# Ledger of designs, part 3: miniprotein binders against Checkpoint protein hus1 homolog (hus1)

Target 1, 271 residues: Checkpoint protein hus1 homolog (hus1), of Dictyostelium discoideum (Social amoeba) (q54nc0)
Amino acid sequence: MKFKAKISKASILLKTVQNIMKIYNECICHITPDKLRFIIQSDFNDGMQVFCEIQRSLIFENFTIESLSDNEIQFQLDLESLRRVLQSATSNGVSDIFTNLTKVRGGPVLHFIIKSGTSGTVIFQDIPIVLLTAQQMAQINEPTLPDPLVHILLPNLKNLQKVIDKMKNISDCLKIMIAMNNRLSFEVETSSGSISTFYSGLDHPQFGDHVLSPDLQATVCVDIKKFAKVLHIHQLKPSEVVLCLYERSIIVHVVLTDIMITYYLPVLIKN

## First folded at step 2 (miniprotein)

Design G6 (from G1 with L64W V84Y T86K)
Fold by ESMFold2-Fast, scan of step 2:
Structure G6 (fold): chain B 271 residues (1-271), chain A 88 residues (1-88)
Amino acid sequence: as target 1 above (271 residues)
Amino acid sequence: SKKVRITIEVEGLSPEEAKKLLEEIKKLARELGVEVEIKVEGNTVTIEIEGDPETVEKALEEIWKLAEKLGLKVEVEVDGKTWYIKVE
């Protein structure tokens, strides 16, 4: 098994890592000939899941991958360690970053070589990893869900984060309502009353050949702190952020050029 | 033939039970070629089906069988040519 590459667009990779690590500090890293994937499973963070896919060509150049399982490799990785390596590399100004899979003292590591263009300094960093077999990886699947009950494009994420941050001081449960007539609302309740924020004139994404009736509406409750963590994605300045409501979960699908991130949050069941 | 409309209101289901019922009803509508409108408000799911009397009668029979399999109670209200079915 062999993997080596030069990391291009390190600042984009850093921002991506910073955002998903807010959900959980450990992930599965899956590298294929065409994609780099980061997966955070529900078992690690109270039912929340993250599936992040990055086009290999955006992040890696001078790329070599060899394995007996269709040239795919996968391992468990500490995201805080990866964040530190990438931040160190991007903070030194102009630098070339190389990575490869190797062993140090008998243990597998993801090795980094950071070459400063300005000082002539070369820095070596290692992240210990846990290799996974192809059979173990085959058991890790993104949830298969039916068509959503309702869906909508989220409003300005930075402004929405400010609204949700105020609401989370009031209640642990966030009520989310989407109506297919371009409306979205957020509500929190206390013993003394409720606070609601309404949005109108929002767009709905197109899902294949299926068109939902404009009279359709759905409401769910989610953990507000979990939802707030997702909204940090505004730092990546995505082109579209889609919110889908299902009976048991919500999905936040984030679209960027050559990057797709899908967050799965469980719906709270009121007794 | 005059067209008829039935409204099915489902209350008090867990999210898991509501999802299973919703998926089965969507599948049934696709198989029968009927138009279905679905509205979800809190813990209440409202399903409206419109079509020919024969097609609607067949849909009602299949929905009743489905509700029985899921252990749900079905109440039917008739208003002229409009049927209102409450499942609980």
Scores: ipSAE 0.000, ipTM 0.054, lowest interface PAE 29.3, mean pLDDT 79

Design G7 (from G1 with E57W W83L I85F)
Fold by ESMFold2-Fast, scan of step 2:
Structure G7 (fold): chain B 271 residues (1-271), chain A 88 residues (1-88)
Amino acid sequence: as target 1 above (271 residues)
Amino acid sequence: SKKVRITIEVEGLSPEEAKKLLEEIKKLARELGVEVEIKVEGNTVTIEIEGDPETVWKALEEILKLAEKLGLKVEVEVDGKTLVFTVE
C-alpha cells in the first residue's frame, strides 16, 4: 500500500476540517484515485453523521495511490491532529506541504513535510492512524433514504447562524417547518410561550422527476445545538445548501465547487 | 462595516402593558447605547433599531426576553427581508 501527494489547497482543506470536527474529533479518511472522503459516524450518543467528499484534484497534486483493493486506502484519523498540522503549515506565509503514508516505530502514520519558503525551515509531523481493511470499509455506508417529505434551499447561512444562535439561548429543541410554497420557519418553545422565525420567498432544489405539491408541509424537531454546528459551514461560502425533512431525520446537503458535504441529524422523538 | 436595521412589532398589548414595554425598551436603548424609534398604535408597539450587527442583535435578544415574560406576539423585519419572531 502506497500513498503520496502534495497538498495544493491547504487553506480550503483546513476550513473543511475545522467545520466537520465541530461534529466529532475522529473520522474515517477514505482516499481513492478520484476523491478524498471524510466520514463521521456519530454512534457515540449524538446520532449525527457527516459524509464529506472532495475531488482529489482540488487538494492533491503529484498524487500516487496504490493498493490491492482498487487503489483505495482508508484509515481512522484524529481531525484535531490534522487541523494542527494544516494550521501550522498555512500560518506565517507560503509553504509546500507534502504527505505520505508510512510507518514510524512499526506503527502506521500519515507523515507531513512542510517546507517554508519564508524561513527555509523544514518541519516533519506525523499523525498516528488506524488502517482499515476493504472489508471494514464496505460496512460503512451512507444512509439510503426515501424521497423527502419536503425540501428547501436555506437562506444566507451566516445570517441564519446568528438567528439560530439567539434561539439556542432560549431552548434546546428546534422545531423546523418547511412548506413547499417557498416557506421555512424555526420555532422554539418555553413554558411561557413560543418564538418563531419565518422566511418566505425561498427556492426549492431541483430533483429529477420527483415533483412535490406546493400544498405540502412538514414539521420536525431537532437538537438546536447540533443544527447550529452544521451552520458553521457558512465559512466555506457554499453555492447551495439544501435542507430535507424526513420522518426520523433531516439532511443538510452542502454544495461547493469540488466539495460535497452531507449532514444527517436525528429527529427528536417526544417521550 | 455593515449596518443593519430591524423593525419589531409587538401586538396584543393592553394599554398598561404597552406603557410598561415602552419604558423598558427606552431603558434598554440607554443601557446598550443604541438609537431606537418607538411607535405606539392602539394595542401595537413598533420598534425600529439601526446600528452595528452586534449591538442590534443584542438589543433584539433582550426585547424578545421581555416579550416572552409578558406572553406577547412579536414580528421582526430585517432590512426588507421578513424574519418573523412570534411569542405567543
Scores: ipSAE 0.000, ipTM 0.230, lowest interface PAE 16.0, mean pLDDT 81

Design G8 (from G1 with E75V E77Y V84I)
Fold by ESMFold2-Fast, scan of step 2:
Structure G8 (fold): chain B 271 residues (1-271), chain A 88 residues (1-88)
Amino acid sequence: as target 1 above (271 residues)
Amino acid sequence: SKKVRITIEVEGLSPEEAKKLLEEIKKLARELGVEVEIKVEGNTVTIEIEGDPETVEKALEEILKLAEKLGLKVVVYVDGKTWIITVE
């Protein structure tokens, strides 16, 4: 098994890592000839999942990968450790960053070489990892879901984050309603009544499948703190963010150039 | 029924958008027979409406439709008896 590469667009990778680590600080890192994937599974995060996919060519140059399992490698990775390495490499001007898979004292590590562009300083950093077999990886699948009940493009994420942060101080449960006539609302209940935020004039994404009737609407409840964590993605300035409601979950699908991030949040059942 | 008062705060408007919104709100107030108080400061318009719940709810719905026609993304806050609208 061999992996080595020069990291391109380290600032974009850093911002991506900073955002997904708000959900959970450990992930599965899956590297293929075409893609770099970060996967946060539901087992450790109370039902929340994240599937982040980055085109290999955006992030890696001088790329080499060799394995007996279709040249794919996968391992458990601490995202806070990765964030610290990337932040160190990007905070003091331009640096060349190289990474490879190796062993230190018999244990597997993701090794980093950071060469400063403004000085002769070279920094070596190691992140311990846990290698996963191809069989273990084969059991990690993104959920296959039916068509959503309703879907909508989210409004300005920065402003929405401010709204949800205020609501988060009031209640743990966020009621989300989407109507296919371009409307979205959020509601929290208080001891004295309710607080609601309404959005209108929003667009609906075009899926490859059926066009939904404008008369359709659906309402679900989710953990407001989990939803608030997703909204930090505004820092990456995505081109579009889609919210899909399902009977037992919601999906927030984030589209950026050569990066796709899908968040899965469980629906809270009230009864 | 008990009278309700709502406060609608619309931010991020151009001067032309604010003027158009004000005229349409005045028109709606006349049509629905509600009392409105409007305050303009910079690019923010604050609207206070008082009336019975049914009339106030209809006024809010019409204001939301108007904001959509103007191409504005409108956010409405409700705090008990208070509604706040923010525009992106």
Scores: ipSAE 0.000, ipTM 0.203, lowest interface PAE 18.2, mean pLDDT 80

Design G9 (from G1 with E61L K65E E68Y W83E)
Fold by ESMFold2-Fast, scan of step 2:
Structure G9 (fold): chain B 271 residues (1-271), chain A 88 residues (1-88)
Amino acid sequence: as target 1 above (271 residues)
Amino acid sequence: SKKVRITIEVEGLSPEEAKKLLEEIKKLARELGVEVEIKVEGNTVTIEIEGDPETVEKALLEILELAYKLGLKVEVEVDGKTEVITVE
């Protein structure tokens, strides 16, 4: 198997890595001819999952991939290690970053060559990885969920993050309600009552030609600290963020140019 | 500009505690450079804040923190957005 590429738009990749690593430090990296995927599975973070898909052409140029399994490779990767490599490469001005799959002392590594444009120095860095077989990768599937109970487009994420950060100091459980008449609310309980934040006039995403009744609504409880971690994505300035409620989970779909990130958070079951 | 209306129920506070809360709110407004209109009627204090959106938002969050620490019931209406925060 062979993989090598030049990393373009390292700053975008760095911001993406910084964001998903707030969920968990270890992920599965899946590289195909068309895309780069980062997957954080439910086994790693108490039921929370992340599926991040980046168009290959956004991140990689001078790209070569060869494998007996349809030119796809997949491995377990430490995101903190990747963040450090990308951070050092972007902190010194304009740098050329090359990566390839190789072996050091019999163990597989993701190798990086960072060529500084400002000093002429060349830095070599290795990240140990755990290769996965095609069969193991085939078992890693994005959850198959029914149609959501309700859905809505989230309000300004930066402002929402501030509200949720305040509520996070009060309770570990966040009650989320969506009504299909363009309304969203967040509530936390205190010993003396509750604190609720209401949003109205929000849009609903298009799921095709099926339109939910405007009198439908649903309420679920999630771990507020997990939800707060998702909201850090505002730093990437997404064009659209969709919140979907299901009986046992919520989904947050984040849409950016050539990047799609889907977060799956478990619903807290009361009693 | 952004305008926010905050309604606080001060039932359970002594007159001195209520006065201190109002003084802290006025101090926050001065420090952040926002205009504040405060009305007191019975056990209800209504605060209207108007100014730069980012500054008004900071004032709102600080007032919510004060209410939280004192266990007070608070309702917030945000003008220019359909955001309402209610402590019940």
Scores: ipSAE 0.000, ipTM 0.279, lowest interface PAE 14.4, mean pLDDT 81

Design da2 (from D3 with T52V T56V E75Y)
Fold by ESMFold2-Fast, scan of step 2:
Structure da2 (fold): chain B 271 residues (1-271), chain A 81 residues (1-81)
Amino acid sequence: as target 1 above (271 residues)
Amino acid sequence: DPRELLERAKELAEKLAKEYGLEVEVRVDGDTVRITLRNGKVTVEVEVDGEVWTIVVKGLDPEEVIELMREAFKYAEKLLS
């Protein structure tokens, strides 16, 4: 097994790591010839999951990967450690960043070499990892869901984050309603007060031959703190953010150039 | 059109004030319109900022607060249609 690469566009990788680590600080890192994936699993996070896919060519140059399992490698990684390495590498201006798999004190590590172009300084940093077998990785599957009940494109995420931050001081349960006539609303309530915010004129994503009636609507309740964490993705300035409601979960699809992030949040069920 | 939204917001205020015996106050600050509806038991605040509407309901009677929330939601949706 061998992996080595030069990290290009380290600032984009750093911002991506900073955003997904708000959900949980440990993930599975999966590297293939075509993609870098970060996966945060439901069993660590009260049912919340994150699947992040980055095109390999966006962030890796001089790339070498060799393994007996179709040249794929996967390992458990602490995102805070990765954030610190990337932050350090990017904070001093332009640097060449190289990474590879190696061993320190008999244990596997993700090794980093950071070369400053101007000072001639070379910094070595190691992140301990836990290697996973192909069989272990095969058990990690992105959920297969039916067509959503309703779906919509979210409004400006920065403004929405401000709204949701005010609402989370009122209640732990966020009611989300999507109507297929271009409307979205958020509500929180207690016995003595409520806040409701309404959006109109929003677009719906187009899904091939799956056209929903404009009279269709659905309402679900989710953990507001979990939803608020998803909205930090506005810092990456995504081109499109899709919200899909299902009977027992919601999905937030985030589309960026060469990066796709999908968040799965469980619906709170009252029975 | 901000002027059309202000007129529609006033219409919502009149309907809620009549139904629940509320006094109405309208305040305009730049592009933001704030409508306050109140009586001795409940206060409803409607804020319009562009195409975004925020409705806050406060009250001492839980049953009346819940009913007002449902009605305010219904009227806001009708205004935005």
Scores: ipSAE 0.000, ipTM 0.302, lowest interface PAE 16.8, mean pLDDT 80

Design da3 (from D3 with W53Y E71L E75L)
Fold by ESMFold2-Fast, scan of step 2:
Structure da3 (fold): chain B 271 residues (1-271), chain A 81 residues (1-81)
Amino acid sequence: as target 1 above (271 residues)
Amino acid sequence: DPRELLERAKELAEKLAKEYGLEVEVRVDGDTVRITLRNGKVTVEVEVDGETYTITVKGLDPEEVIELMRLAFKLAEKLLS
């Protein structure tokens, strides 16, 4: 098994890592000939999941990958460790960053070589990893969901985050309503009433082969702090963000050039 | 009494409108009083029935939304007191 590459867009990778680590600090890193994937599983963070896919060509050049399992490798990785390596590489001017899979004292590590163009210094950093077998990886699947009850394109995420941050001071539960006539609302309840923010004139993405009636609407409750964490992705300036409501979960699908991030949040059930 | 609530709503809403440069409208709908405050960027509607309130804020500018939400909440609390 062999992996080595030069990291091309370290600042974009750093921002991506900084955002997904807000959900959980441990992830599965899956590298294929075509993609780099970060997966945060539901087991450790109250049912939230993140599936992040980056086109290999955006992040890696001078790329080599060899394995007996279709030239794919996967391992558990600490995102804070990766963030520190990338932060170090990007904070002092231009640097060439190289990475490879190797062993230190019999243990697998993701090795980094940071070459400063200005000072001529070379820094070596290692992140311990836990290798996963192809069989273990086969058990890690993105959820297969039916068509959503309703879906909508979110308004400006940076602006939305500011509003949601104020609403989370009022309640732990965020009620989200989507109406297929271009409407979206967020509501929090108190003992004496409710406070809602409404958005109109939003677009609906074309979803599968099904066209939903404009009269359809659905409402779900989610943990507002979890939803607020998702909105930090505005820092990557996505071109499109889709919110889908289902009976037991919501999906936030984030589209960027050569990067797709899908967040799964559980719906809160009141009983 | 909806009539007493309406008079208090008019007085408080007019005071806020003058202080913050807002357009104000107050009307009665059955057992509730509905107050609309507007500043060209954001519209907030406060519905009060003497025991509960419903606040609805519409707008894209987050600072304006947050400010009018804050003002609406203060208005609703005063009307319920």
Scores: ipSAE 0.643, ipTM 0.892, lowest interface PAE 1.0, mean pLDDT 87

Design da4 (from D3 with T54I L68W E75L)
Fold by ESMFold2-Fast, scan of step 2:
Structure da4 (fold): chain B 271 residues (1-271), chain A 81 residues (1-81)
Amino acid sequence: as target 1 above (271 residues)
Amino acid sequence: DPRELLERAKELAEKLAKEYGLEVEVRVDGDTVRITLRNGKVTVEVEVDGETWIITVKGLDPEEVIEWMREAFKLAEKLLS
């Protein structure tokens, strides 16, 4: 099995890694001929999942991948280690960054070669990984969900994060209501009262031929701290962020050029 | 006493309205006080009933929304005391 590439757009990859690692510090890295994927599973995050897909051509140049399983490679990776490598590579301006899959002392590693243009310095760094079989990877599937109950495009994420961070100090449960007539509200409750904030004039995403009635409305509760972590993605300046409500979960779809990040959060059962 | 409650609610709400340049509406129904403060940027509703409170804030500027959540809590607390 063989994987080698030159990393382009390292700053974008760094920002992506910094944001998803706020959910959990370990992930599955899945590399295919077309995509680089980071998957954070629900097992250690109280049911929260992240599926990040990056077009291979955005991040990798001089790309080679060979495996007996459709030229796909997957492994468990520590995101903090990857963040440190990328941070080091980007901190001194423009650097050429090369990566490959190899072995050190019999163990598999993701190897990095960082060539600084300014100083002529070459740095070598290794991240230990745990290789996964095709059978193990086949068990790691993004949830297939029916049509959402309701959906909406979120308002300015940086502004929303400020509001949610304030509400987070009041209650652990965030009540989210979406109405298909362009309305969104957030509410937190205590034993003695509640506070709500409202947004109107928001757009709804297009779902091909699927049309939801403007009269539809749904409300769910989620862990506010988990929702707040998702909002950090505003640092990537996404073009579109879609919030979808389902009976037992919510989905946040983050759309960037050649990057799609999907967050799955479980719905909390109200008292 | 509904008249004493109304006068206190009006006094507190009018002070905030003057300080921040908001329109004010105050309604009292028995033990329930409902205060609405509004301008072109923000709408704040504070409802106090017995020992409970409900606050609603609508606005596009997050700094104003946060400030009005804070001021509304203070207003609700003063009405409950």
Scores: ipSAE 0.331, ipTM 0.772, lowest interface PAE 2.2, mean pLDDT 85

Design ea10 (from E4 with E65L I68L R69E E72Y)
Fold by ESMFold2-Fast, scan of step 2:
Structure ea10 (fold): chain B 271 residues (1-271), chain A 80 residues (1-80)
Amino acid sequence: as target 1 above (271 residues)
Amino acid sequence: GETVWITIRVSDEEEARRIAEEIRRIAEEYARRHGLEVEVRVEDGTVYIRVRITGDPERVEEFLLELLERAYEILREGSE
């Protein structure tokens, strides 16, 4: 198999990696002719999952991929290692970044060549990876869920992050309520009291012909620290962030130009 | 969000009154300077705070965050 490319828009890739890394430090990287995917599975992170999909043309130029399995390549990757490589490449002015799949001492690595325009130096870095078979990759599927109970577009993410950061100091459990009449609330409780923040005038996402009744309402409880980690995505300035509530999970869909990130968080069930 | 309400629920009526009094004090300062309308009510140990946006959205956001920080601080002091 063969993969090589020049990395364009390294700053966008860095920000994406930094956001996903907050959930878990290792992922599955899946490269196809059309897309780059980062997948964090529930097995690693108390039921939380992340599926990130980036259009190949946004991140890679001078792109070559060849494999016996439909020109697709997949491997396990340490995100902290990738973050360090990208941070190094973007911190000191203009750099050309090249990457390819190769072997060092018989072990597979993701190789990087960083050519600095300011210092004239060339830096070589290797990230050890674990190659996955097409059969192993076929077992990794994004959950197929029924229609959500309720859904809403989130308010300004920077402001919401500040609110949730304050609520984290009070409780580990965040109660989230969505009403299909444009309302959203967040609540935390202690033995001494509770505090709730209510938002109104929010929009609901457009899901084709599927329209939910305005009378529908649902409430779930999630781990507040996990929810707070998702809100860091505001750094990428998404055009749309959708929150969907289900009986046993919540989904946060993050829509950006040529990037889509879906977070799955389990609902907390306390006896 | 376009409109925000904050509700603080405590079991102690005296503590609810204290929280409402503190919040009214903060609200009076901001309302005067920023064209905000803030309503504070106390019913059965619950403090209801409604902020109506009538002025500069940036200043309203600053006020809401300040209000939330103070409300959380009061609750934190009571629970720990």
Scores: ipSAE 0.295, ipTM 0.693, lowest interface PAE 2.8, mean pLDDT 82

Design ea11 (from E4 with T3K V4I W5E T7V R9V Y48T)
Fold by ESMFold2-Fast, scan of step 2:
Structure ea11 (fold): chain B 271 residues (1-271), chain A 80 residues (1-80)
Amino acid sequence: as target 1 above (271 residues)
Amino acid sequence: GEKIEIVIVVSDEEEARRIAEEIRRIAEEYARRHGLEVEVRVEDGTVTIRVRITGDPERVEEFLEELIRRAEEILREGSE
């Protein structure tokens, strides 16, 4: 097994890592000939999952990957360690960053070589990893869900983040309603009253040949603190953010150039 | 285009009128930059305050934050 590459667009990778680590500080890193994936699993953080997919060509140059399992490698990685490496590489001007898979003292590591163009300094850093087998990786599946009950494109994310950050001080449960006539609302409730924010004039994503009736609407409750963490993605300036409601979960699908991030949050069920 | 409307529901009519007065005062400060409409209604013994924002959503970020923060303080005090 062999992996070696030069990291390009380190600032984009850094911002991506900073955003997903707000959900959990440990992930599975999966590298294929065409993609780099970061996966945060439900068993680690109360049923919340993240699947992040980056086109290999965006972040890796001089790329070599060899394995007996279709030239794919996968391992468990600490995101804070990766963030520190990327941050140090981007803080001192232009740097060449090289990475490879190797062993130190019998343990597998992701090795980094950072060559500063400004100071002429060369820094070596190692991140310990836990290698996963192809069989172990096969157990890690992105949820297969039916068509959503309702879906919508989210409004201005900066404004939404401000609203939700204040609403989370009122209640732990965020009530989300989507109506297929271009409407979205968020509500928090106490024994003394409620606060609702209504959005209208929003767009719906186009899914295949099947269009949902404009008369359809659905309401779910989610953990507001988990939802608030997802909204930090506004820092990446995505082109589209789609919210889909299902009976037992919600999905937030984030579209950027050569990067796709999907967040899965469980619905809080009321009996 | 995108339109934002905030609805605050409180069960005490006197408290709601005080909140509405404060919201109207805040709205006047932003009126020259953004279009705002404030409405108070009583339904089923519950007082509803509606604020409609017709300006640029990105420029009302500060107002939205302040409005929700104030509403939070009032609702939390009532829940004691």
Scores: ipSAE 0.570, ipTM 0.809, lowest interface PAE 0.9, mean pLDDT 83

Design ea12 (from E4 with E61A E65A I68L E72A)
Fold by ESMFold2-Fast, scan of step 2:
Structure ea12 (fold): chain B 271 residues (1-271), chain A 80 residues (1-80)
Amino acid sequence: as target 1 above (271 residues)
Amino acid sequence: GETVWITIRVSDEEEARRIAEEIRRIAEEYARRHGLEVEVRVEDGTVYIRVRITGDPERVAEFLAELLRRAAEILREGSE
């Protein structure tokens, strides 16, 4: 198996890594001819899942991938280690960043070569990885869900994060209500009162020819700290963020140019 | 433009009035600096804050965050 590439747009990759690592510091990295995927599984982070897909052409050029399993490779990767490498590369002005799979002292590593255009300095960094088989990867599936109960486009994420960050100091449970007449609300409760924040005039995403009645509404409770972590993705300035409510989970689907990130959060069960 | 509103419900009428006065003071100070329209009212033990976005949604969010911080502090003091 062989993988090598030059990393373009390292700042975008760095911001992506910084945001998903707020959910969990280890992920599965899956590289195919068309995509780079980062997957954070529910087994490690209290029921949350993250599926991040990046078009290969956005971040890799001079790209070579060869494997007996459809030219796909997958491995477990420490996101903090990747963040440090990318941070180092982007902090030194204009740098060329190359990466490849190799072995150091018999162990598999993701190797980086950082060439500074300003100083002429070359830095080598290795991240130890754990290779996964195609069979192991086949068991890692994105959840298949029915149509959502309700869905809405979120308001400006940076502004919403400021509001939710203050609400999380009041309660651990965030009540989310979506009404298909362009309304969204967030509520936190204590024994002495409640605080609700209401938004109106929001748009609903269009799912092909599927149309939900404007009379539909649904309410769920989620862990507010988990929801707050998702909102950090505003740093990537997404063009569209969709919130979907289901009976047992919520989905936050983040759309950027050549990047799609889907967060799955469990609904809190009241006994 | 979209409207963002906050509703704070308390069971005690005196507490609701105290919260409304605190929030009104903060809201008037912020609105003066940022050209926002803010309404604070009390009805049946519920404090309503309505913020109309007149141009800068980021400033509206900063204002709401400050109000929420203060409201959370007041509610924690009341429930202790």
Scores: ipSAE 0.321, ipTM 0.719, lowest interface PAE 2.8, mean pLDDT 82

